# VHH binders against q9y6x5: the designs that were tried, part 354

Target 1, 379 residues: q9y6x5
Amino acid sequence: LPPKLLLVSFDGFRADYLKNYEFPHLQNFIKEGVLVEHVKNVFITKTFPNHYSIVTGLYEESHGIVANSMYDAVTKKHFSDSNDKDPFWWNEAVPIWVTNQLQENRSSAAAMWPGTDVPIHDTISSYFMNYNSSVSFEERLNNITMWLNNSNPPVTFATLYWEEPDASGHKYGPEDKENMSRVLKKIDDLIGDLVQRLKMLGLWENLNVIITSDHGMTQCSQDRLINLDSCIDHSYYTLIDLSPVAAILPKINRTEVYNKLKNCSPHMNVYLKEDIPNRFYYQHNDRIQPIILVADEGWTIVLNESSQKLGDHGYDNSLPSMHPFLAAHGPAFHKGYKHSTINIVDIYPMMCHILGLKPHPNNGTFGHTKCLLVDQWCI
Below, E stands for the ipSAE of ESMFold2; O stands for the ipSAE of OpenDDE; V2 stands for 0.75 times the mean of E and O plus 0.25 times the DockQ between their complexes.

## First folded at step 16 (VHH)

Design gb36 (framework vhh_surovatamig_d1)
Fold by ESMFold2-Fast, scan of step 16:
Structure gb36 (fold): chain B 379 residues (1-379), chain A 125 residues (1-125)
Amino acid sequence: as target 1 above (379 residues)
Amino acid sequence: EVQLVESGGGLVQPGGSLRLSCAASGFTFSDYAMSWVRQAPGKGLEWVATIKQSGSEKDYVDSVKGRFTISRDNAKKSLYLQMNSLRAEDTAVYYCAAKYRYWQAFYEPRSYDYRGQGTLVTVSS
């Protein structure tokens, strides 16, 4: 009987929401499982990059999804959140569902996780839903649980993605206690529904469940804008991505573009690609542009206009506001154990261990997650 | 070829009402989240309201909440905005906008896949 794992992501679930709001269902889950208080995500702290890092164990420069909007200078292809189905963008890495299907001849199932509706290395998730934001959490859960119970070969790895609290975090900002309280209570109720469904279907006792997120959220303001048009004219460059990390492709000499940008605002750092800090692990990929602008926490880069985002992410991954958490429950995990921090790239080799898969080369360190697991020594 | 054609704009007095319509063609309308975005004279683009693919989920900017209602008819490939209790600050060109897949916050008006030519709404005495 092979081990089974369900990986659940609530997009934009900032770690310290756990301290500022009540989560009775999540707390019951944690009481009989494990909690990692902070997960240090990869730079850029954006949805597509971090979701792909969770399932590959790789930094963005290594897996190739370096932003939510990308340009590849070698092939001259463009990527966006509305044009993400070309396998070219995803094939620099092997995600865990592909490994699961190829090594053990097992099935994978996916409800909306980024990349799961794309064939990667000629392999698509055995069961999947094409991304559609109108599909309810309930319908996603119904499909996942049906596939976990009624598949041959058996589904041993399943993923479930939900867009909140990210959408509300952007609209209201994380400091709006009234609106965020309502949103987070609904998420806790969904966690309660998840656990109850798994119990009713006889899955709960033998299924490993991980609940995590890709990034956090920080408060933005109309008082914290960087107007890029005041720095440089549009005729000098092509804009590949805007905020809070701007990706600049020069149309003229790179040094001239850099000189126009480098001292324009005290609230952003301007990097030539080769000068990007090593700690970001964000340099060695053709999809990283010749000049990168990195805004300070809570600052928004704009083109001579206002911004309606009251919350945002994408900032420096050393910022606690950018960190999600990880909670887990199941036969592989200790009960009532709390751990301070892991790296988001560490999740992949841990999941491979739980499933009995040989991980592809990755940037994670299995030793960082040992104390979570019942079959390991944490000496 | 994708087209979004807005209609229903005009001059109204403060407190009045207007209904905007948008006719879509050249794409599978039911696969796209639809929004209204506006641009007031001398200002940037502002997101006003969104309706998801099935019509079941709606969202509004706080300044119009309770006054404006977004709706869609997937069979007719049409988007609507019912505007009540209009204020001078609602004066703007209103654009119909379409977004496929919706992985990012649709509150960024420059992030839309398609946008129409706009219809002018003027609220003045």
Scores: ipSAE 0.714, ipTM 0.881, lowest interface PAE 1.7, mean pLDDT 93

Design gb37 (framework vhh_surovatamig_d1; at its last look DockQ between E and O 0.78; V2 from the best seeds 0.00; counts 0 for: pae E 4.6 > 2)
Fold by OpenDDE, look of step 17:
Structure gb37 (fold): chain B 379 residues (1-379), chain A 125 residues (1-125)
Amino acid sequence: as target 1 above (379 residues)
Amino acid sequence: EVQLVESGGGLVQPGGSLRLSCAASGFTFSDYAMSWVRQAPGKGLEWVATIKQSGSEKDYVDSVKGRFTISRDNAKKSLYLQMNSLRAEDTAVYYCAAKYRYWNAFYEPRSYDYRGQGTLVTVSS
């Protein structure tokens, strides 16, 4: 039987939550599998971009999902979390579920993973759920497991997405120990439900399961705001994305806009597109706007209004607070092995290996994950 | 054409009650989470409450918890806000807003896909 892989994402699960809170179910999962303590995600550290990086192995500039909100100046199209269905935005890369599904006697399934309800390269997941935030984890899990167990051709790759603890992180801030403890306990319980469901269906021993996240969360405050209106008039630019990385489309001379913004705050770096640091791999795409503003950790870019978010993400991907974790269990993985760090783009070639898929060109390094796999030599 | 039309605002004394309504049209109402946001005089836009598509999940800003109740009727494409024990600080223009995706985005007033013209609520003695 072909290998099977379930990829699960808990949005905004900061890596150090594992050190600061108790996760009996997840720890049991880890004990019987592997853990990568820190996953360096891609810049910007937002949901759509990083989820697509996981399944493509590409930096954002390469796969073309460069933010949760995008604008294409040529087509005049807009991308947002409520307007993400146009294949135009996704077709600059081939996600793993498409690659998998194009193989003989294989199909893919998805529960609300970004991009899975879009025909990418004229291929849509054989099984998928339309995004609906009201749909419970249980229902999502039930559908995924049903498809994994009863589909023909068999589902060999599946994705499952859940919005917590990101939503709560935004609301309470990651430093709210009382509320986040409650939230994270619920997440652990969901992981327990996942494991139990797989065991009940007889999938547990044969299914490879990866539990990961797209980004972390940093504490924000009303005392750490950067008000752009104090620096530049709204008439001089269009805001494509706001915080903590603002995408600026100038309506006047770019240099003039830049000059008005460059000294707006000591807690914000302002880059012309060509001057964006190379380490971000966030330059070579037309969807990246002419000017980007990058707030320091914990600072929020606002217009002439306040933000009610007490936590946020999207910051420099070198910040530990932005990093998620990766845990995995199944025939492909060792038991009781912990690894310090990988890059989020490294997940793709690993998944391809597990599934026996030829990977598309990608930015991941298979060597970084070899120690997680039973069939590989680990030095 | 997408329309969100708020109603029910007015002048009320402190401790009084109002019920706001929002009539939606031009989009699939049941697919959207719905929220109330408000803007007080001289202040920025503030998130007040959200109700998810099914109506079973609700969230409130702390300052209105226990006093305000958000509800929806998908068949009628309507959103409601029952406001009890009104305070002077509740004085604002109240807007009905719709969001399709991600619970985490509800706390950012600028992230909503659609928003009405608002209805004024004035709480004064």
Scores: ipSAE 0.249, ipTM 0.686, lowest interface PAE 2.0, mean pLDDT 94
Fold by ESMFold2, look of step 17:
Structure gb37 (fold): chain B 379 residues (1-379), chain A 125 residues (1-125)
Amino acid sequence: as target 1 above (379 residues)
Amino acid sequence: EVQLVESGGGLVQPGGSLRLSCAASGFTFSDYAMSWVRQAPGKGLEWVATIKQSGSEKDYVDSVKGRFTISRDNAKKSLYLQMNSLRAEDTAVYYCAAKYRYWNAFYEPRSYDYRGQGTLVTVSS
C-alpha cells in the first residue's frame, strides 16, 4: 500500500511568526523534517480559495472558489461561509481526497478542511466530520487518528483544519506581541500534542505529515479606512464581497460605475475584469465580478462606518504578510532541510507524488518541491 | 419565518445590572454560533460577544470582559447576556445575531445570517 499522508492547516499562520515567536514543538518537528520558509499563495488571499488551491493545485479562476463570498449570475446562486454546501460551487475541480479514495483499496478522512463535508462530483470523503467550530482540536485529532489506525480499506490521505491563529489575528492584529505570543504558544502546544499522539499510536514512523496554512495576516487600523459610500451610491451596484478585495456587480452602465470608483482612494486599485493584472491569475471565471477593488496592505474597505478588525488578509499575494509556511516530516521527506519558497499550487503535485496518485491537470510544478523529497535527486 | 426576539432592555443606573434574552425560532438553533451586537446612538454596529454552537467557547470585546457573560440554552432555543457593572458607554440597542458554520471572527456585524429587532439598554443616572 502507498505511504500515508496527513495534511494539517492552522488558518492564518503568517510565515514570519516562525522567526518572531517561540515554537519549541514546531521547531523540533522541523528539525527532523523540512521547512519551506515562505509559500506564495494565490490571489485573493482568503481561506476558502487557498485551501481549495492546496488540494487541487489550481489557481482560483480554474477551480472556481474565487472568494469567501460569491455570486453566479446565470443560476442566481450565492456562496458564503454560511452557504457553502452546494456541490455546484466545488465541482469545477477534483480535490485530492476524491482522487485518492477512488483508487483501489484506499480511503480518505477529513476533520473539517473546507469542502470535505460536500459531495464533490458525487463523492464525499470516506470518513469526515461535518464542520462545527465548537469541536476541539483534541476531538478532531482523535477522530483522524482513529480513522488512520482502524479503517478498511485503509485511510491513506487525511486532513485536519484548525481556525487559529486566524481568528485571533483578526481580533488583535499580528503586531500585538502580548496576545499573539499567548495564542501562538497554545498552537505550538497543539502541535506537540499532535506529534505525541501519533507516536503513542504507532503512526509517527510511517505517516507523512504536512503542517501548513492558507495565508498570513496584516495589521489594520481605524486610520486606514476606505469609505465606499463617499464615492458611489449603493443603488448603482450590488456588493458581492467587501474587503480587502471588493467584488462589484454594476446595476448601471459599467463604465459609469468604474469612473465613480477609480479616484475613490489612492489606497485602492480599481480594475475592470479584463484589466486585472495577469500575475493574479484571477480573470477567467464567471464568478469573478465585472469590477474589483483591491485595497492596499492594511487598508479596510467599509460602508460609511468604523471597523473593529485589527488584522486582515485577502490582499495582493506578492505581499510577504500574506504568505504562510510549510513544514513536513515523514519517510518521504529529508531531515533538516530548509527551502526558501514554493508556490501554494506546488503542494498538490507533491502530495500526489507521495501518495502515488496521477495528478489532474494543475498549475503546480513538481520540480519546485523535489528537493524536499528523499526519492528525488536535488540539483 | 425566522425570528430572533430580544428582551430585557431598559433604564439602569451606572454600576447596575441587566439580563438580556433572545428567543429564536424558524431555524435549527444549535447549528448556529450566536452573538450579541450593539449600536450606540449615531454609531455603527459593534460586536460584543459570541458563543459557539455547543456553548463550549465564548469570546468578548475587550471593553466588556469581566462584566458581561454570554450564555445559551439549546433546548429552549435561547441566548442570554448578563450585563454587570454597567457604564454609560454601554448605552445602545442590543441585537441578537446568528451565524451558520462559524469560519470567521464575528467582528463584521453585517455578515450575520439573522439579526433581531433589538432591545434598548440605557445606562444613565
Scores: ipSAE 0.333, ipTM 0.737, lowest interface PAE 4.6, mean pLDDT 92
Fold by ESMFold2-Fast, scan of step 16:
Structure gb37 (fold): chain B 379 residues (1-379), chain A 125 residues (1-125)
Amino acid sequence: as target 1 above (379 residues)
Amino acid sequence: EVQLVESGGGLVQPGGSLRLSCAASGFTFSDYAMSWVRQAPGKGLEWVATIKQSGSEKDYVDSVKGRFTISRDNAKKSLYLQMNSLRAEDTAVYYCAAKYRYWNAFYEPRSYDYRGQGTLVTVSS
């Protein structure tokens, strides 16, 4: 039987939640599998960019999904979370479900993972659900398990995406222990449901399951706002993305816009594109705007308005608050092994190895994940 | 032509009730999550309540929980907000707003695809 892998994402699951809350079902999963305590995501620490990095092994400048809101100056096209279906935006990389379908004549299945309802290089996931946030976890799980058990050619790669705890993280902030405890308990119960369903269907012993996330969450406040309108009049620029990383397209000379912004707030760094720190790997793509503003952790950039977000993400990827975790179980993985840190781009080559696929060129390092795998010598 | 037309606003005493309606046209209503957002005099936009595409998932700002109920009728292409136990702080122009596909940004009023003209609710003694 060919190897099978189910990749599950709980959006916005900060790594620190694991040490501050009880997860009995997740802990049982980890006890018989592996845990990576921190996954260092890519910059910017946003949903679409990091979900695409997980499945391509590429930095955002290389895969082309550089933000949740983007503008391409050459084609004049705009991208947003409600206008994300144009293949143009996704075609700078080859995600693992496309590789899986093209190399081995195997099927892929997808329940709501970003990009899976878009034909990328004229290839769409063999089985998929059009994104709809109203579809329950139960329905997503029912479809994925049906496709894993009843498909020809066989489904060997499946993805499942869930919007929590990100939505509640934004609403309550990660420091709201009462509300976050309730939300995280529900997620742990969903993990229990997932494991139970796989066991009942005879999939559990032969399926590799990865549970991970795209980013963390940090506490925001009405006391930590950067009013961009106090820095510069909107007639001088077009705003492509706002917070906590603002993407600025100048309508006048770039240097003049930069000079109006550079000393506006002590809680915001202002970069000309060529001056963006190399460690971000966020420079070499036409979709990255001429000026970017990076707010300090917990600060929100606004346009003469308040913000109701008590939690946010998108900040510097060196911040532990932005890091998710990775847990995995299955025949490819050791039992009871704990690892401290990997890069989010390392997940792709690891998954390719598990599935027996030749990875496309990528920014991950297989050596970083080999200690998780039973068929590798850890050194 | 996309239109969202709010109605049902007016003057009400503290502790009173109002029911707001929003009639949608020009788009596939059942594909959109719907929200009520409000703007008090001299203040910014504030998200109040959201209902997802199917109508089974609802969320509210904490200050209105237990007092307001959001609902929708996809066949009639209508959104509703039942407002009970109204307070002076609820005084605002109430807007119907629509969001296609991804939902985690619903607290950002600027992220909505469409917004109506608004209906004024005044709560005063």
Scores: ipSAE 0.777, ipTM 0.905, lowest interface PAE 1.5, mean pLDDT 93
ESMFold2 (binder alone), look of step 17: mean pLDDT 85; pTM 0.872

Design gb38 (framework vhh_surovatamig_d1; at its last look DockQ between E and O 0.79; V2 from the best seeds 0.00; counts 0 for: pae E 4.8 > 2)
Fold by OpenDDE, look of step 17:
Structure gb38 (fold): chain B 379 residues (1-379), chain A 125 residues (1-125)
Amino acid sequence: as target 1 above (379 residues)
Amino acid sequence: EVQLVESGGGLVQPGGSLRLSCAASGFTFSDYAMSWVRQAPGKGLEWVATIKQSGSEKDYVDSVKGRFTISRDNAKKSLYLQMNSLRAEDTAVYYCAAKYRYWHAFYEPRSYDYRGQGTLVTVSS
C-alpha cells in the first residue's frame, strides 16, 4: 500500500507555547513520534505565504503568494483572504497535493488548507471542503478521515487546517496567560480528538501525521504604533498590505514616497524593492510592491486608526516569536526524537520522500530532516 | 450589486436601548461572517461584534459585553445588534460589515469585504 500522509496546521501556534503551556495530548503525540522545536518560516510570516511554502518547498518570491493581500499591477488583480480562488495567484508553483494526485492510483484531500479549493495547473484536490470558518474541527476531521479511509483511488495525501490559536492570539495577545491557556487547552483537546479518531478507524499505525503551523505570534500594544499618516499623505500611495509588513504602491515618484517614509519611525525599516535584504528571499517577484515597510517586533503599522489586535505576526522570520513547531508520528518517523530547528521549506522534500513523490525544484534541504526519518541515516 | 443597509439608529438617553438592523443583498449572506463596527466622533473605526455564518458563535469587544447582542437571520439576510444599557461612549456611526474568511481578520476594520453606509447612534442626556 502506498504511504499516506496527513498534514495538519494549527494556525499561529508559536513554538515556545510548548514550553510555556501544558499539552498532554500533543506531548503524547510527540513522545511516540518526533518534534522539531523551531521551524524557521518564510518572510513575510503570514498565513497564505507560509502555508503555500510548506506544500511547495519554495520561498514566497518563488511560489508567488507573497502576502495575504496582493496586487498585480499588470492585470490589476487583487488577492485577499476573501478573494483567493483565482488560479492566477497560485500557478507559479505546484503544490504537493497536485503532484500526488497526478500519480496513478492516488488522490488528495483537503479541509480548508489555503489553495486547496483552487484548480492549480488545472488540477483541484479530489476531495476538499470549501472554506467556512463556522465548520467545526470535528466535522473537518470527520471528512478528512472518511476520505483517507474510504476513497477510490485512495487518498494518500490530506491536509487539515484550523484557525486557532491564531485568532485568539490576535485578540488576546500571546502574553495573556489566562486566555491563551484556555485556548491552547482546547487545541490540545483537538489533537486528542484527532489521535482518537485515527485510532478508532485503524489509521493510527499506518498513517503518517504531521502537526505544524505557519507562524507564531508576538505581543502588540497600543503604545507601539506607527502611524503612516503622520509621515505621508494617503493620496501619495496605495496600500496593498498594512502591518507589520506594509506593501506600498506609490502614486507619485517612488523616491519621494520613500523619502517621506524612510524616517517615519525608528521602529520601522523602509526598503525599496531592490534593497530588500537577501536573507528574506523576498525580492524576485512582480507581486512584491516597490516599497515595503517592516515594523520591528511588537510594533504595529496603522493609518489614522487604532488597532484592536493585541497580537500579530508577519515580522522578520528570524524572530523566535514568529516560529512555529513541527511534530510528526507514523511509520516514516522515529519515536521519541527531538530536533532543534529546520526551515519551513524543508518540510516539502521530506513529505515528497515519505510519499515517494519526485519533488519539484524547491528551496528545501532534505538533509535537514533525515534524522526524523527511520529509513535515513542520521549523523 | 452588493448592499448593506443599516437602520435603527437614533437619539437615546443613557441607559436606554436600541436595536440596529442590517439588510443585506447582492451576495450569499449565509457564507459570510457578519460584524458591527463603529466610528465615534474624532476616533477611528472600531470593531464591535462578530457573528459567524451559522449564528452559533459570537464575539464582542469587551466594552460592550453583556450589553450588546449580535444576531442574524440568514433566511432574511439580516443582521441585528441589540444594544442595551447604552452609554455616552457608545455614540458612533454603526456599520454593518461582511467578511468571508478568517476569524482573526474580524479585528481589523479595514479587512472587511463589504460595509454599509452606517447608522448614527447618539447617546445623550
Scores: ipSAE 0.372, ipTM 0.735, lowest interface PAE 1.6, mean pLDDT 94
Fold by ESMFold2, look of step 17:
Structure gb38 (fold): chain B 379 residues (1-379), chain A 125 residues (1-125)
Amino acid sequence: as target 1 above (379 residues)
Amino acid sequence: EVQLVESGGGLVQPGGSLRLSCAASGFTFSDYAMSWVRQAPGKGLEWVATIKQSGSEKDYVDSVKGRFTISRDNAKKSLYLQMNSLRAEDTAVYYCAAKYRYWHAFYEPRSYDYRGQGTLVTVSS
């Protein structure tokens, strides 16, 4: 039987939610499989970049999805989370579902993972759902399991994406125990439904399942606003992205814009592109703007207005609040093993190994994940 | 040409009601999540309510829960806001807004793809 893999993302699932809230179904999944307690994601810690890093093994500067809102100076094109379908944006890398379905007797399926409804290198997932946030988790799961059971050639790699707890994390903040308990209980029930559906369809014993996320969430406040309009006139720049990492395209001399911004707030770092810290791996792509502003954890950059967000992400990827977890179960994985940390780019070469695929050049390290796998020596 | 045209604003006493309407044209209305956002005098934009593409899922800012009801009619390409038990703090210009593909929190009013010209609601004794 060819190995099969289902990759599941619950957007914005902060790693320490596992410690701070009850997850009976997820904990049972972990007990019968593996857990990575913290996944160090890529900077900036936003949804589109990190989902693409999982499936390409690349830093954002290398795969070209450098934010949820982007501008390409060479082509003059704009990208946003509502204008994401132009293959131009995605074609700087080859995601795992493309590589997978080009193998003989294999296909790929997708339920709304970022990029799966785009023809990347003229190739779109063999079975997919166009993104629509009104589609329930149940319907997404029904489509994925139908494709896993009924497709010819067989689906060997599938993805499933869900918007929570990210949406609620923004609304309430991660520290709102009452509201987040309700949200996270629902997510645990969805994980229970996932496992039960796979068991009922006879898939559970032979399907590898990864449950992970793209980033965490930090608490925000009306007391922690950076008013950009107080520091610089809008006529001096074009705003490509705002918070917590603002992307600034100067309309006048870059040094003049930098000088107006550098003392704007002690709670914000202002970087010329060449001065972005090397540890971010966030410099060598034309889509990264000449000046970026990086707010301190829990601070929000605004344009002369209040913020309704009580939680946000996108901050420095060294912050534990930005880190998701990874859990996995299936024939490729040990049972009852816990691992402290991996890099999010390490997930790609591990998935390639499980599927018997040759990985494209990437930034991941297979050795970081081999202790999770039954066919590897943990040294 | 994309158009969002709000109507139904006016002057009301505290405790009164108004029904706002938004007529949409120039885009595929059913593909968009729809929101009401408002701007009180001297304040920034505030998200008020969102309704997803099918109309089955709705969300509200806490200050209006139980008083406001968002609805949509995809056949008529129209968005509505029923506003009951109005308070002085509800005084604002109300904008109809549209967002394609709901990947992100809708609490970022400046991130909407389209926004109308607004309709003024004044709640005053």
Scores: ipSAE 0.323, ipTM 0.730, lowest interface PAE 4.8, mean pLDDT 92
Fold by ESMFold2-Fast, scan of step 16:
Formats: C-alpha cells, sequence, structure tokens
Structure gb38 (fold): chain B 379 residues (1-379), chain A 125 residues (1-125)
C-alpha cells in the first residue's frame, strides 16, 4: 500500500505563538514527532501565495499566484479571494494533489485548501469540499478521515485548511494576550480532536501528518498609517492591491507615478518592478505590477481612511513575525527531533519524497529537510 | 442585477432601539457572508457585525457587543440588525454588505463584493 500524508494548515499561526502560549495537545504531537521552529515563507507573505507555494515548491513569480488580489496585463483578467475559481490563475504550476493523481492509480482529498476546488491542468482533487467558511472543523475532519479510510483508488494525499488564528489575529492583533489565548487554546483543542479521531479510526500509526501554516501576524495600529491619497491622485493609477504591499498600475508615464510615490512615507519602500530586491524572488511574472509599494512592519497603507485591523501580514519574509512553524508525526518522521529553519518551498519536495512521487521542477531543496526523515542521512 | 436595499433607519433618542433590514436580490444570498458597515458623519467606513453563510457564527466590533444582534433569514434573502441601548456615537449611515467565499478581511470595506446604498440612523435627544 502506498504511504499516506495529511497536510493541515491553521491560517496565520505565527511561530512565536508556540513560545508565548501553552499547547498541551500540539506539544504531545511534537514529543513523538518533529518540530521546525521557523518556516521562511515566500514574498508576499499572504494566504493564497503561500498556500500555493507549500503545494508546488515554487516562488510566487513562478507559480503565478502573486497576491490575494491580482491583475494580468496580457489577458486583462482580475483575481480576488471572491473570484479565484478561474483555472487560468492556477495553471502556471502543478500542485502536489494533481501530481499525486497523475501517478500510479492514487486519489487526493481536500477540505478547503486554497485551489483544491479548482480544476488545475484539467485535474481537480478526487474528493473535495467547495470552499465555505461556515463549515466546521469537525465536518472538514469527518470528510477527510472518511475519504482516507474508504476510497478506491486509495487517498494517499489529503489536505485540511482552517481559517484561524488568522481572522482573530487581524481583529485583535497578536499582542492581545487575553483574546489570542482563548483563540489559540481552541486551536490546540482542535489538534487534540484531530489526533483522537485518527487514533479511533486506526489511522494514527500509519499516517504521516504535517501541521503547518502559511504566515505569521504582526501588530498594527491607528498610529501607523500611510495615506496614499496624500501623495498621488487616483486619476494617475489603477490600484490592484493595497496593503501592506500595494500593486500600482500607472495610467500615465511610469516614471511620473514613481516620482510622486518615492518620497511619500519614510515607512514605505517604492520599487519599480525591475528594482524589486532579488531576495524576494518577486519580479518575473506578468501579474506583478509595474510599481510595488512595501510597507514597513506594522504599517498599513490606506486611502484617506482609518483601518480596523490590529494585526496584519504580507510584509517582508525575512521578518520572524511573518514566519509559521511546521510540526509532523508519522512513520516517515523522526521522534522528538527539533530543527531550526526551513524554507516554505522545501515542503513540496519533502512531501513528494514521502509519497514516492517524482516532483515537478521546483525551488525547494530536499537536503534542507533530510534531518526530519527516518530514511535519510542528515550528517 | 445585484441589489441590497436597507430600511429601518430613523431618528431615535439615546437608550432607544431600532431594527434595520436589508433585502437582497440578484445573487444566491445563502452563499454569501453578510455584514453591517457604518459611516459616521465626517468619518470613514467602520465594520460593525458579520454573520456567516449558515447563520451559525457571528462577530461584532467591541463597541456594539451586547447591544447589537445580527441575524439573517436565507429563505427570505434578508439580513437584520437589532440595535439596542443606542448612543450618540452610533449615529451613522448603515450599509448592508456581502462577501463571497473567503472570510479573512471583513474588517476592510474594500473586501466586500456588494454594498447597499445605506440607511441613516440618528441618535439624538
Amino acid sequence: as target 1 above (379 residues)
Amino acid sequence: EVQLVESGGGLVQPGGSLRLSCAASGFTFSDYAMSWVRQAPGKGLEWVATIKQSGSEKDYVDSVKGRFTISRDNAKKSLYLQMNSLRAEDTAVYYCAAKYRYWHAFYEPRSYDYRGQGTLVTVSS
């Protein structure tokens, strides 16, 4: 029987939460598994881009999901978190569930992971749930475990996505210990429910389980706003994405728009596309706009208004506040091993190795994850 | 054509109550999370309350928690806001707003797919 893997994402689970709050169920999971303390995500540190990087092993410029709001200059199409189902947006890469299904008689299952309710290269996850934020964690878990136990061809790759702690991180900010403590305790209880369900169904000992996230969260404030309207009139540009990374499509000469923006705020960097730092790997795609604005950590770009967000993400991927963690348990993983850091693009080739799949060309380095795996030499 | 039509606004004394309604048409109402957003005179838009697609989960801005109740009737394609113990600070135009699919940006007015024309609530003696 082929190996099986369940990939679980808790959106916006900042790595430092593990040090600031108690997670008894997650710590029990880690004790008999592995922990990667920091996962360096891709730039922009947003939900859709990083979820797609996890399952493709590619930087955003390569997989094509470059933001949560996008414009393609060639086709003149628009993408958003409410208009994400056109396969056009997802077809620049091959996610792992497609790879899994196209090799040797295997099925995939998905509970809400971004992109899994979209046919990509004419292939949709064998079992999936259409995205609906009202569906409980329990219902998602019930469907995934049913599919893992009762499918032919067998489900060998399954995904499970949960929106917290991201939603609460935005509402309260990561420094609100009282509210975040309640939210994170509930998530730890969900992890306990997950492990208990897998044990009761006889899946726990033979299933590889990865618990990770797409990004972290940083504290924002009404005292840290960048008003774009103070620098440039709306008639000079089309706004594709706003904060904390603004994507600007000029309606006039690009240099004139750049000159109006370049000294707008000491808390924002303004880049012409070709001047975006190479370390971001955020240049070579038609969906990246001619001018990109990058706010400093904790600063919010606004259009002559206040912001109710007390937490946000999307900032520079070198910032520890933007980093998630990765925990894993199962027959492929060592027990009681702690690792400091991997890149988020390294998860894809590691998962391909666990499942016995040939990875598509990718930006990950398998060597970075060797010490996590029982069948690999890490010296 | 998509339409969101608010009603129930008016003049009320401090401590009073009002019930706002929003009638939706032109889209599958039950597939959308629904919100109330307000704009006080001379101020920006402020998110007030959200209710998810099934009506099972609700969220409120802290200043109205315990005073306002959001509800929906998917069969009637209607959204409601029961406002109790009204304060002068609640004076605003109240908008019904709709969000499809992903619910991680309801606190930002630009994340809404549809918004109505609003109904004015004035709280004064």
Scores: ipSAE 0.787, ipTM 0.911, lowest interface PAE 1.5, mean pLDDT 93
ESMFold2 (binder alone), look of step 17: mean pLDDT 85; pTM 0.873

